# Ledger of designs, part 13: miniprotein binders against Manganese-dependent 2,3-dihydroxybiphenyl 1,2-dioxygenase (bphC)

Target 1, 315 residues: Manganese-dependent 2,3-dihydroxybiphenyl 1,2-dioxygenase (bphC), of Geobacillus genomosp. 3 (q8gr45)
Amino acid sequence: MTAEIAKFGHIALITPNLEKSVWFFRDIVGLEEVDRQGDTIFLRAWGDWEHHTLSLTPGNRARVDHIAWRTKRPEDVETFAEQLKAKGTEVQWIEPGEEKGQGKAIRFRLPNGYPFEIYYDVEKPKAPEGKKSRLKNNVYRPSYGIAPRRIDHVNVWTTNPSEIHQWLKDNMGFKMREYIRLNNGFVAGGWMSVTPLVHDIGVMVDPKGQPNRLHHFAYYLDNVTDILRAADILREHDITIEMGGPGRHGISQAFFLYVKDPGSGHRLELFSGGYLIFDPDWEPIEWQEHELQEGLIWYGPEMKPGGPMDDTTEC
Below, E stands for the ipSAE of ESMFold2; O stands for the ipSAE of OpenDDE; V2 stands for 0.75 times the mean of E and O plus 0.25 times the DockQ between their complexes.

## First folded at step 7 (miniprotein)

Design w4 (at its last look DockQ between E and O 0.70; V2 from the best seeds 0.00; counts 0 for: pTM E .759 < .8, SAP 71.532 > 70)
Fold by OpenDDE base, look of step 7:
Structure w4 (fold): chain B 315 residues (1-315), chain A 105 residues (1-105)
Amino acid sequence: as target 1 above (315 residues)
Amino acid sequence: SPEVEETLEKIKELLEEARKLIDQGDLEEAIRELKEALYEILEALKEALKKDPSNPEVKAELYRLLWAIALARMLIKRGDFEEAVKYLEEVLKEILETLEKALES
């Protein structure tokens, strides 16, 4: 059987201000701190099922340490490792427990420099007694703060998005769901998934010509009204909402709110209101250049090219 | 290369003209000048890509420029001329800087 990716698992972030980042993600966003390893703090949403979906590690600058993907089968980790090595990719093995709550994994870089991790074995810890949900099919009680349900997707920028799209398709089995085609035929962005989500990963052109950047990662909230509540919470703490959101994308139909972690500058998207794809014969939706306005902003704040939304962090 | 130098000079000229137009309040015309500069670069890049289709640097710049043009068109379509001009000017400035560095190396 061919190796397969099951889902977006977690993102590991380096922050120059751990205390402030923890304050933001734990206390404001309402992620649960579930574990620590050295100086690294592991967090998750109340509705996540794995050990963690976010880790924060102190460093001298903001960067993504790795973007992690869980396989469908245990043996797929080795299969991916072999396939990547055969194609000339350097693969580093990560021993069980090297990343807390995770089994054996591999780390590697995509041709453009994206740091990826592939794993299968991961702990599914029960919530402590005081935080355990009374509902059997929930792990944690909904947390305080914004309290998103689960991690959703990652959006990364690069110089040659179509090449990365093809790489993801060929090497990790991602399917194109929606994409932007420019007048000259070049694909400027693509939303790809291995799940019924419109995207587990978005890959877009970096307007600054940088090869490997994080634009944002996203957590999902059940209702649009939860995003509105999140906006209130953020403003109560004097945190800036980017573009004066929230808004709705045409692409993915996302109701979105963008906010930067004050500690690191990494961008978080609070996401709701998308659609799911269950059709096996899904034909990718093409957005043409003249449709960009509605694709990027169906309603809400106006997009300002060259503005703060073009800011990314190292990936 | 002489071709790069010529392109650089042309871009500088167009940028200067655009600035004059901006100062005069002729934003639409300024945008046209800036776009012309971008298209000249695009053509140069396309030619370079024909010679070396696998050149990642050329492809990167091509994507960047095409995206910039697309976004500028979007701004223009919705009537945001000031923002379009500002954005294109910034992009051109960055390109100039890149080309200048390349010439110095």
Scores: ipSAE 0.669, ipTM 0.855, lowest interface PAE 0.8, mean pLDDT 91
Fold by ESMFold2, look of step 7:
Structure w4 (fold): chain B 315 residues (1-315), chain A 105 residues (1-105)
Amino acid sequence: as target 1 above (315 residues)
Amino acid sequence: SPEVEETLEKIKELLEEARKLIDQGDLEEAIRELKEALYEILEALKEALKKDPSNPEVKAELYRLLWAIALARMLIKRGDFEEAVKYLEEVLKEILETLEKALES
């Protein structure tokens, strides 16, 4: 059987200001703190079943330690390791419990340097008694704060997106769902998934020509009005809303709000709506250059290339 | 090479003239000068790749330039000439600096 990726599992972030990042993600965004290991703090949204979907580790500067993908079957971890090694990728094994709440995993870098992890075994702890939902299939009772439901996707920047799109397709089974093709044929960005989402990962050209920067990771909110409430919460705490407000993407059709973690500069997208793909033979949607404005922002804030959105963190 | 040095000199002259036009508020003519500088930079990037086809810095500048051109066209179509000239000038200057460094080494 061919090894398969089942989902985006978690992102592990390094922050130069742990206290501020924890305040932002736990207290403002409303992620639940699940566990600690050494100086690392593990968090998840109220609807996430896995042990964690975010980890925060202190360090000298903002970085991404790894972006983690869960396999469909436990044996797929070994199969991915074998396949990646056969193609010349250096693979590091991570022993069970080395990352708290997780079994064995492999870590490796994509050709451009993105730090990926592949795993299967993961704890699914119940919420603490005081936070447990009466509703059997909710992990947590309704949370304070912005309170997103679950982790959704990650968007990364690189020098030549099509090389990474092809790598993801060939080595991890990602499928292209929507992409941008410029008049000269250059593919500037692609939205790829292994789930019904339009993207589990988006890979776009870096406007500063750097090989491996994180643009954002995203948490999903059940209702569009939750994004409006999130904007009020952010303003209440004097946290800058990037681009000045929420909008709607053409690609994916989802509503969005961008905000940087004040402790690290890592960008969070609050994400809601959009469509799902159940067709096994989906034909990717091409967005042409003259459609670029609508593809990226159907309506909402004004795009200003070269502005603060171009500043982001390194992988 | 002498041809590449001449191209770099021409690009610098075009950028200086574009800056003067921007300062005078002559934005449509500034866009024409920046477009001419764009052609010269694309030619220079092609020549740099012939000299070193695997140069990752030159390749990265080419790809970011293609994206920057698309974004500038979007701004022009929107009628936002001030943002378009500002953005394109800044990107072209950054790429020129990278190209000068790559060609000298």
Scores: ipSAE 0.698, ipTM 0.875, lowest interface PAE 1.2, mean pLDDT 91
ESMFold2 (binder alone), look of step 7: mean pLDDT 79; pTM 0.755
ESMFold2 (binder alone), alone request of step 9: mean pLDDT 80; pTM 0.765

Design w5 (from u3 with D46G P47K S48L N49S T68M; at its last look DockQ between E and O 0.04; V2 from the best seeds 0.00; counts 0 for: pae E 7.9 > 1.5, pTM O .676 < .8, other shape alone 2.753 > 2.5, placed apart)
Fold by ESMFold2, look of step 7:
Structure w5 (fold): chain B 315 residues (1-315), chain A 95 residues (1-95)
Amino acid sequence: as target 1 above (315 residues)
Amino acid sequence: SVEETLEKIKELLEEARKLIDQGDLEEAIRELKEALYEILEALKEGKLSPEVKAELYRLLWAIALARMLIKRGDFEEAVKYLEEVLKEIRETLEK
């Protein structure tokens, strides 16, 4: 009815090399390991307000276990469950504590197979004494290393983005903020949000024609120049920076750096800057076919279909 | 030269269009993949004007889309789109 998604909450990833993935996210990227449950390891950026924003679980191949969205109110979880069931979506209930640090949730798949979760109740972070901030409105002190501030967004690939854009609008209240329309009318990508961000989720056409691949998930860095320091840290550890370096998007206007987790192949975007949308009557920005380069890359490394960026993991 | 690149791409796209009409879809996809790689190689050249780069990027995305349409089974749309791309390349080559 009036059930509302509040934000992108966390992403749960399966990795075939847990030790390498933990090294990458915890030790190189500088996410805080906050908890463990069975074989699953829970992580967060130092500035996140939820128990975790990333989980890593071992498995035989890389995939996304779920992409999780927090509701605005606790009762919204039940309302989403009812609405999704009424429209024919199979919904699985998750009991409180079944995922560490989280209350009851629902899990379901979008028409193309994206694994989503909707929840509300979440434990707040509990900083140990050595990591507690002196600044009262932080929980954790800033981490060492690359040290992202918070989780930011997720981008996914599909065969027909318009179908998924419409589904997200109709079922989860996402608003289109920017999109790419080709001369033949095909919408190649859309950046959608329920927050002031340009995107909490981006849904784009998959250059390999697969229905449900993850393009990336993103953590935000407080300062744009932190992107450059992140590049130095990655090179120090001989970790390949995709496309050869950082750049700036036209869409969102943010600075970016892409890197794959060496343990899994899941792509991380380190993201900074950009603009926010506060006006309720703001209208979506259309990027046309002749503007594709500017929309994807304002300056920096070029985004090229058919290149290494085409390789990624399944949702 | 840019003209040589555009001529190569035109030939690859004409072959792909023909292959789609013949039902040789895997070969059509392979021809389109080759066209993409020709554009990627051309974009590595250090003496491209911004206008030429913009044209090559447009072609890159258009060919990628045509390949995706074939993989989705949208063959009629793929052929129509390839014909539009070929028309533009031919016009550019005549200049």
Scores: ipSAE 0.012, ipTM 0.414, lowest interface PAE 7.9, mean pLDDT 88
Fold by OpenDDE base, look of step 7:
Structure w5 (fold): chain B 315 residues (1-315), chain A 95 residues (1-95)
Amino acid sequence: as target 1 above (315 residues)
Amino acid sequence: SVEETLEKIKELLEEARKLIDQGDLEEAIRELKEALYEILEALKEGKLSPEVKAELYRLLWAIALARMLIKRGDFEEAVKYLEEVLKEIRETLEK
């Protein structure tokens, strides 16, 4: 059987200020702290089903430790490992429990340096007393703070997005859903998925010419009004909303709010209002150079190239 | 050769800067774009370093964004942004 990715699972972040990052993600964003391992804190949204969707580990600098993808089948982990090795990729095995709540996994780097993890086995812990949902098909009650439902996607920047798009397609089965093509044929960005989401991963050109950067990772909220409420919460705590958001992208139709973790500088997108793709014969939507304005900003904040939005963290 | 390509890029950047200084942003963008396309065609032969490729792609994207700004009437911002990018690229290529 062909190995397949089921979903974006989690992101592991290194932060130079763990206390501040925890304050932001746990207390402000309203993610649930579910476990600790050493100095690493594991968090999830109330509507996530896996052990964690975010981990925070102290380090000397902000960086992504790994971006993790869950397979459709248990045997797919080994199949991916074999396939990657056969193509000359160095694969590191991660033993069960080495990452809290996770079974056997592999870690590797893409040609541009992106650190990926592939796993299947993951714990689904019950919510503790007082936090357990009364609704049977929820784990946690909706949390305090911004309280997003679930992790949604990751957006990474590189020098040549097309190389990564092709790699993701060939090695992990990602499908292109939307992309930007410049007049000379250069693909400046692509939104790809293995799920009905427009994107589980976005890969765009880095305006600073860096090969492996994290632009943002995203959590999903059910309603656009939840994003508006999130904006109020952030401002109440004197946290800057990037670009003067919120706004809506043409690409993905996302209603977005961008904010940096004050502890690390990693960017979080609060996401709502996109669309789902269920058609098996989906043709990728091409955004042309003259359509960039509406593609990037359908309405809301003004796009300012060279601004803070060009800032990324190491991936 | 990579060296020839780098030299060509440097020359193009200098010319573009002169045009920008003269206030002819559209012409600067056109010339840069055309030159970059030629270089990109040469890149298909796999002879350019990853660093040079990175700067070329960066410049292509910068041009696209600058055009977007121009289209919405943000001329000063477009010029400023392009100048900054060109400066950075030049500095990178001179190392």
Scores: ipSAE 0.573, ipTM 0.828, lowest interface PAE 0.9, mean pLDDT 90
ESMFold2 (binder alone), look of step 7: mean pLDDT 81; pTM 0.782

Design w6 (at its last look DockQ between E and O 0.58; V2 from the best seeds 0.00; counts 0 for: pae E 6.8 > 1.5, pTM E .746 < .8, other shape alone 3.09 > 2.5)
Fold by ESMFold2, look of step 7:
Structure w6 (fold): chain B 315 residues (1-315), chain A 91 residues (1-91)
Amino acid sequence: as target 1 above (315 residues)
Amino acid sequence: SVEETLEKIKELLEEARKLIDQGDLEEAIRELKEALYEILEALKEGKLSPELYRLLWAIALARMLIKRGDFEEAVKYLEEVLKEIRETLEK
């Protein structure tokens, strides 16, 4: 049986200022601190169905420890391990419990160095005492912070995106949904998914030619107006909103807001709206060079050098 | 060679910058388009380099800035791109 990836599960970040990063994600963004293991702190959005969707570990510089993908079946973890090893990829097994709240997993690097993890077994969250909802399938949404519902996607930068797009298709079953092709034929970016989302992962060209940078990861907000409330919260705390405000993407059609974690410099995208793909035979949407501004920013800020167009963290 | 291609790209970008300062915007866009064509030809000939791939994006952004009338930003950006090319060529 063919092994399958089910979803983007979580991202594990390294931060040089753990206290400030925890303040940002827990107190400003409003993620729930679920657990600790050693110096690592585990968090999730109130509507996430896994033990955690973000972890923060102290280190000397901002980095990504791993980007984790959940399989559809428990046995798929072993199958992916065998397939990757057969193609010469070095695979490291992670024992059950080595990452808090998670069973066995494999870790490996993509050809350009992105640190990936594949897993299945994960503890399911339970409502904390005193926060159980009368609605059986719900946990109370916090009344403070930005309070996103769930983790959504990750965007990464590389030297030649099409090489990574092909690798993801061949080895993890991702499908291209939308992409940018320049006049000279170069594919500057691609948005890929295994879910009905337009992207679980976006892979775009790095303007500085580096092989494996993290551009952002995203949390989803139920309502578009929650983006505006998020902007107000960020401004209240004197946290810079990149490009000065929210916008709407052409690709995915979602509303967005970019903000860096002040403790690490890792970029968070607050994300809402957009469309879903249920068609099994979806044809990828091509955006051309003259549509570059509209594809990335339909309205709101205009693209220009600096900030989210140049500056980000290393994987 | 990749180095010869980078030299050609540098000269085209320097010309585009000068044309922007002179207000010759249609000519500047044409020069940037020629830079993209040089990169495309090099890639088709098997001159595969991280520098060439990243320049495709940089040049497309510069053209977009010029077409929007953001000339000060375009000049600033072209200077940054030229600085990076010069550093690569000194190695």
Scores: ipSAE 0.036, ipTM 0.583, lowest interface PAE 6.8, mean pLDDT 88
Fold by OpenDDE base, look of step 7:
Structure w6 (fold): chain B 315 residues (1-315), chain A 91 residues (1-91)
Amino acid sequence: as target 1 above (315 residues)
Amino acid sequence: SVEETLEKIKELLEEARKLIDQGDLEEAIRELKEALYEILEALKEGKLSPELYRLLWAIALARMLIKRGDFEEAVKYLEEVLKEIRETLEK
């Protein structure tokens, strides 16, 4: 059987200021701290179904430790490992419990340097007393703060996104959903998924010519009004909303708000208002060069190339 | 080559600046937009250097800025990108 990815699972971040990052993600964003391992803190949204969707580890600099993908089947982890090794990729095995709440996994780097993890076995969350939802198909009751429902996607930048698009397609079964094509045929970005989401991963060209960067990772909120409330919460805590958001992308139809973790500089997108793809014969939507403005910003803040939005963190 | 492309863009920007100084903003915009388009079309997707990909994207963004009337921003952005690419190549 062909190994398959089921979903975007979690992202592990390194932060130079753990205390401030925890303050931001736990206390402001309203993610639940669910576990600790050494100096690593594990967090999740109230509507996530895995042990964690975010981990924070102290380090000397901000970087992504790994971007993790859950397989559809337990045997897929080994199948992926074998396939990757056969293609010359170095694969590191992660033993059960090495990452808290996770079973056996593999870590590897994409050709451009993206650190990926593939796993299947993960602990199902049990909400502690007082935090358990009364609704049986929820784990946690909605938390305080911004309280997003779930992790949604990751957006990464590289020198040649097309190479990564092809790699993701060939090796992990991602499908292109939307993409930007320049006049000369160059694909400047692609939004790809293995789920009904428009994107589990976005891969775009880095305007600074860097090979492996994190632009943002995103948590999903149910309503556009939740994003507006999030904006109020952020401003109440004197946190800057990037670009003067919120706004809406044409691509993915995302209603977005970007904010940097003040502890690390990693960018978080608060996301709502997209669409789902259920059609098996989906044809990727091409955005042409002359459509870039509307693709990037349907309405809201003005995009400023060379501005702070071009800032990324190491991935 | 990357170097040739960079030099060409540099020359275009210099010319655009001259036209602006002469009060011919419309002509400067038109010439720059067309020239950038030609450069973009001349560059093809493939095994390009990171610098070329960066430049391709920069040109596309600059054209977007020009289209929406942000000419000064476009010029400034391209100048910055060119500078950074040159610095990278000199290392």
Scores: ipSAE 0.678, ipTM 0.868, lowest interface PAE 0.9, mean pLDDT 92
ESMFold2 (binder alone), look of step 7: mean pLDDT 79; pTM 0.758

## First folded at step 8 (miniprotein)

Design x1 (from w4 with R32L Y39R V91L; at its last look DockQ between E and O 0.84; V2 from the best seeds 0.00; counts 0 for: pTM O .763 < .8, SAP 76.04 > 70)
Fold by ESMFold2, look of step 8:
Structure x1 (fold): chain B 315 residues (1-315), chain A 105 residues (1-105)
Amino acid sequence: as target 1 above (315 residues)
Amino acid sequence: SPEVEETLEKIKELLEEARKLIDQGDLEEAILELKEALREILEALKEALKKDPSNPEVKAELYRLLWAIALARMLIKRGDFEEAVKYLEELLKEILETLEKALES
């Protein structure tokens, strides 16, 4: 059997201002704090089933500690380890419980340096009595804040996206769903998934030529109007909404809003809607250079290349 | 190194002329000057790749420049000449700083 990735599981972030980042993610965004281990704080959205989908650890600068992918089967973790080692990738084993709420895992770096983790076993703790949903198939009842339902995807930047697209196809089974091809033939970006989402991961060219930056990670909200309410909440707390407002992507067709965690500078996308791919023979959609505006922003804020959206955090 | 310094000086000259045109409100002419500066940089990067086809820093600079040119064309197509000029000018200044730092090492 071929080892398979099932989903984007969680992202582990390092923040130079833990108190501010916890305030932002827990108190403003409304993620549930589920656990702590040492100085690390573990959070999840009210609709997430895994122990955590975000962790925050203090450090001297903003970084990504790891981006974690859950396998389809428990034995797939060992199989991925063997396959990666056979191709010359350095693999670090993570013992059960070393990351709280998680069983054994492997950590490794992609050729450009992205810090990935692959795991399977994960705790699924029930909500405390005061937060338990009466609806049997919810874990938590929805929070009062922005209150996203679940983690959705991650977007990362690199120098040559095609090399990483190929690596993800060959080593982790990701399928290309949509991509941008420039007039000169250069593939500037690709949206890839192993789920019905248009992307579990997006990989685009870094406008500053750096090899491994995080552009954003995303939490999903059930309705577009939830993103409008999120904008009011952010404005109420004088938190900058990037580009001045929400919009709709052409790629994925999802409604979006970008906001940086003021404690770290890590970018969060609040994400809603979009289409799903159930067809097994999906042909990737090519966006050409003359279609860039429509592909990136179908409507909403004005896109201004070279501006503050080019500032982001390093992996 | 002397050939790189000559190219660097020409790019600085083109940027100074573009700035004068921007200040005069001649955005279309400023875009032409900035495009010429980009052509000089593209040619230099292609020549550097001939010498070392696997150089990761040169490739990174080339790929980011290809993306930046596509974004500038998008802005021009929208009629956003002021934003296009701003983007191109800042891009070229950033590339110039990177080249100057490489020469200092």
Scores: ipSAE 0.734, ipTM 0.885, lowest interface PAE 1.1, mean pLDDT 91
Fold by OpenDDE base, look of step 8:
Structure x1 (fold): chain B 315 residues (1-315), chain A 105 residues (1-105)
Amino acid sequence: as target 1 above (315 residues)
Amino acid sequence: SPEVEETLEKIKELLEEARKLIDQGDLEEAILELKEALREILEALKEALKKDPSNPEVKAELYRLLWAIALARMLIKRGDFEEAVKYLEELLKEILETLEKALES
């Protein structure tokens, strides 16, 4: 059987200021702390089902430890491992429990250096009694902070996006959903998914020419008004909103609010809106160079090339 | 390489001309000079890539510059000439610095 990825699972971050990062993600964003392992803290949104969707580990500098993808089937982990090894990729096995709440997994790097993890076996703990939702098909009560429902996607930057697009397609079964084509024919960015989301992963050109960078990861909120409320919460805590406010991308139709974790500098996107793709024969939408203005900003703050939005973190 | 040095000198001249135009308030013409400088770099990179198609550094710079040009065009199209000039000037300075360091090594 062909191994398949089911979803974006979690992201593991290293932060030079764990206390401040925890304050931000737990107390301000409103993610639930689920577990600890050593100095690592595991968090998830109130609507996440898996053990965690975010982990924070103290380190000397901000970086992504790994971006994790869950397979559709248990045997797919081994199949991916074999396929990657056969193509010359070094694969590290992670034993059950090495990452809290997770079974046997593999870690590897893409050709450009992105650290990926593939897993299947994961715990799905219930919420503590005081935080448990009364609604049977919810995990936690959305009770505090910005309170996003679930993790949504990751956006990474690289030198040659097309190479990574092709790699993701060939090795992990990602499908191109939307992309930017420049006048010379080069693809500057692509939004790819294995789910009905427009993107589980975005891969774009780094304007600074760096090979493996995290631009942002995103949590989903049910309504656009939730994003607006999030903006108020952030400002109440004197946290800077990037670009000065929320807006809407033409590409993916995302209603966005970007904010950096003050503890690490990792960028979080608070995401709402968009659209879902259910067609099995979806034809990728091409954005041409002359359409970039509307593609990048349908409405909202003005995009300023060379500004803080070009900042990325190591992965 | 002599070719790189020649390209760098040409870029410097274009930047100087652009600066003069900026000082005169001729932002549109300044943008044209800056774009020309970018095109010169792009052509140099393309030629380098023809010689070594697998060179990751050349590819990286090529994509970076192509994206920068696209963004600059976007700014120009929406009438943000000052921002376009600022962006291109800063970019070109960074590239020049990088190239100069590479030549000194």
Scores: ipSAE 0.687, ipTM 0.864, lowest interface PAE 0.8, mean pLDDT 92
ESMFold2 (binder alone), look of step 8: mean pLDDT 79; pTM 0.753

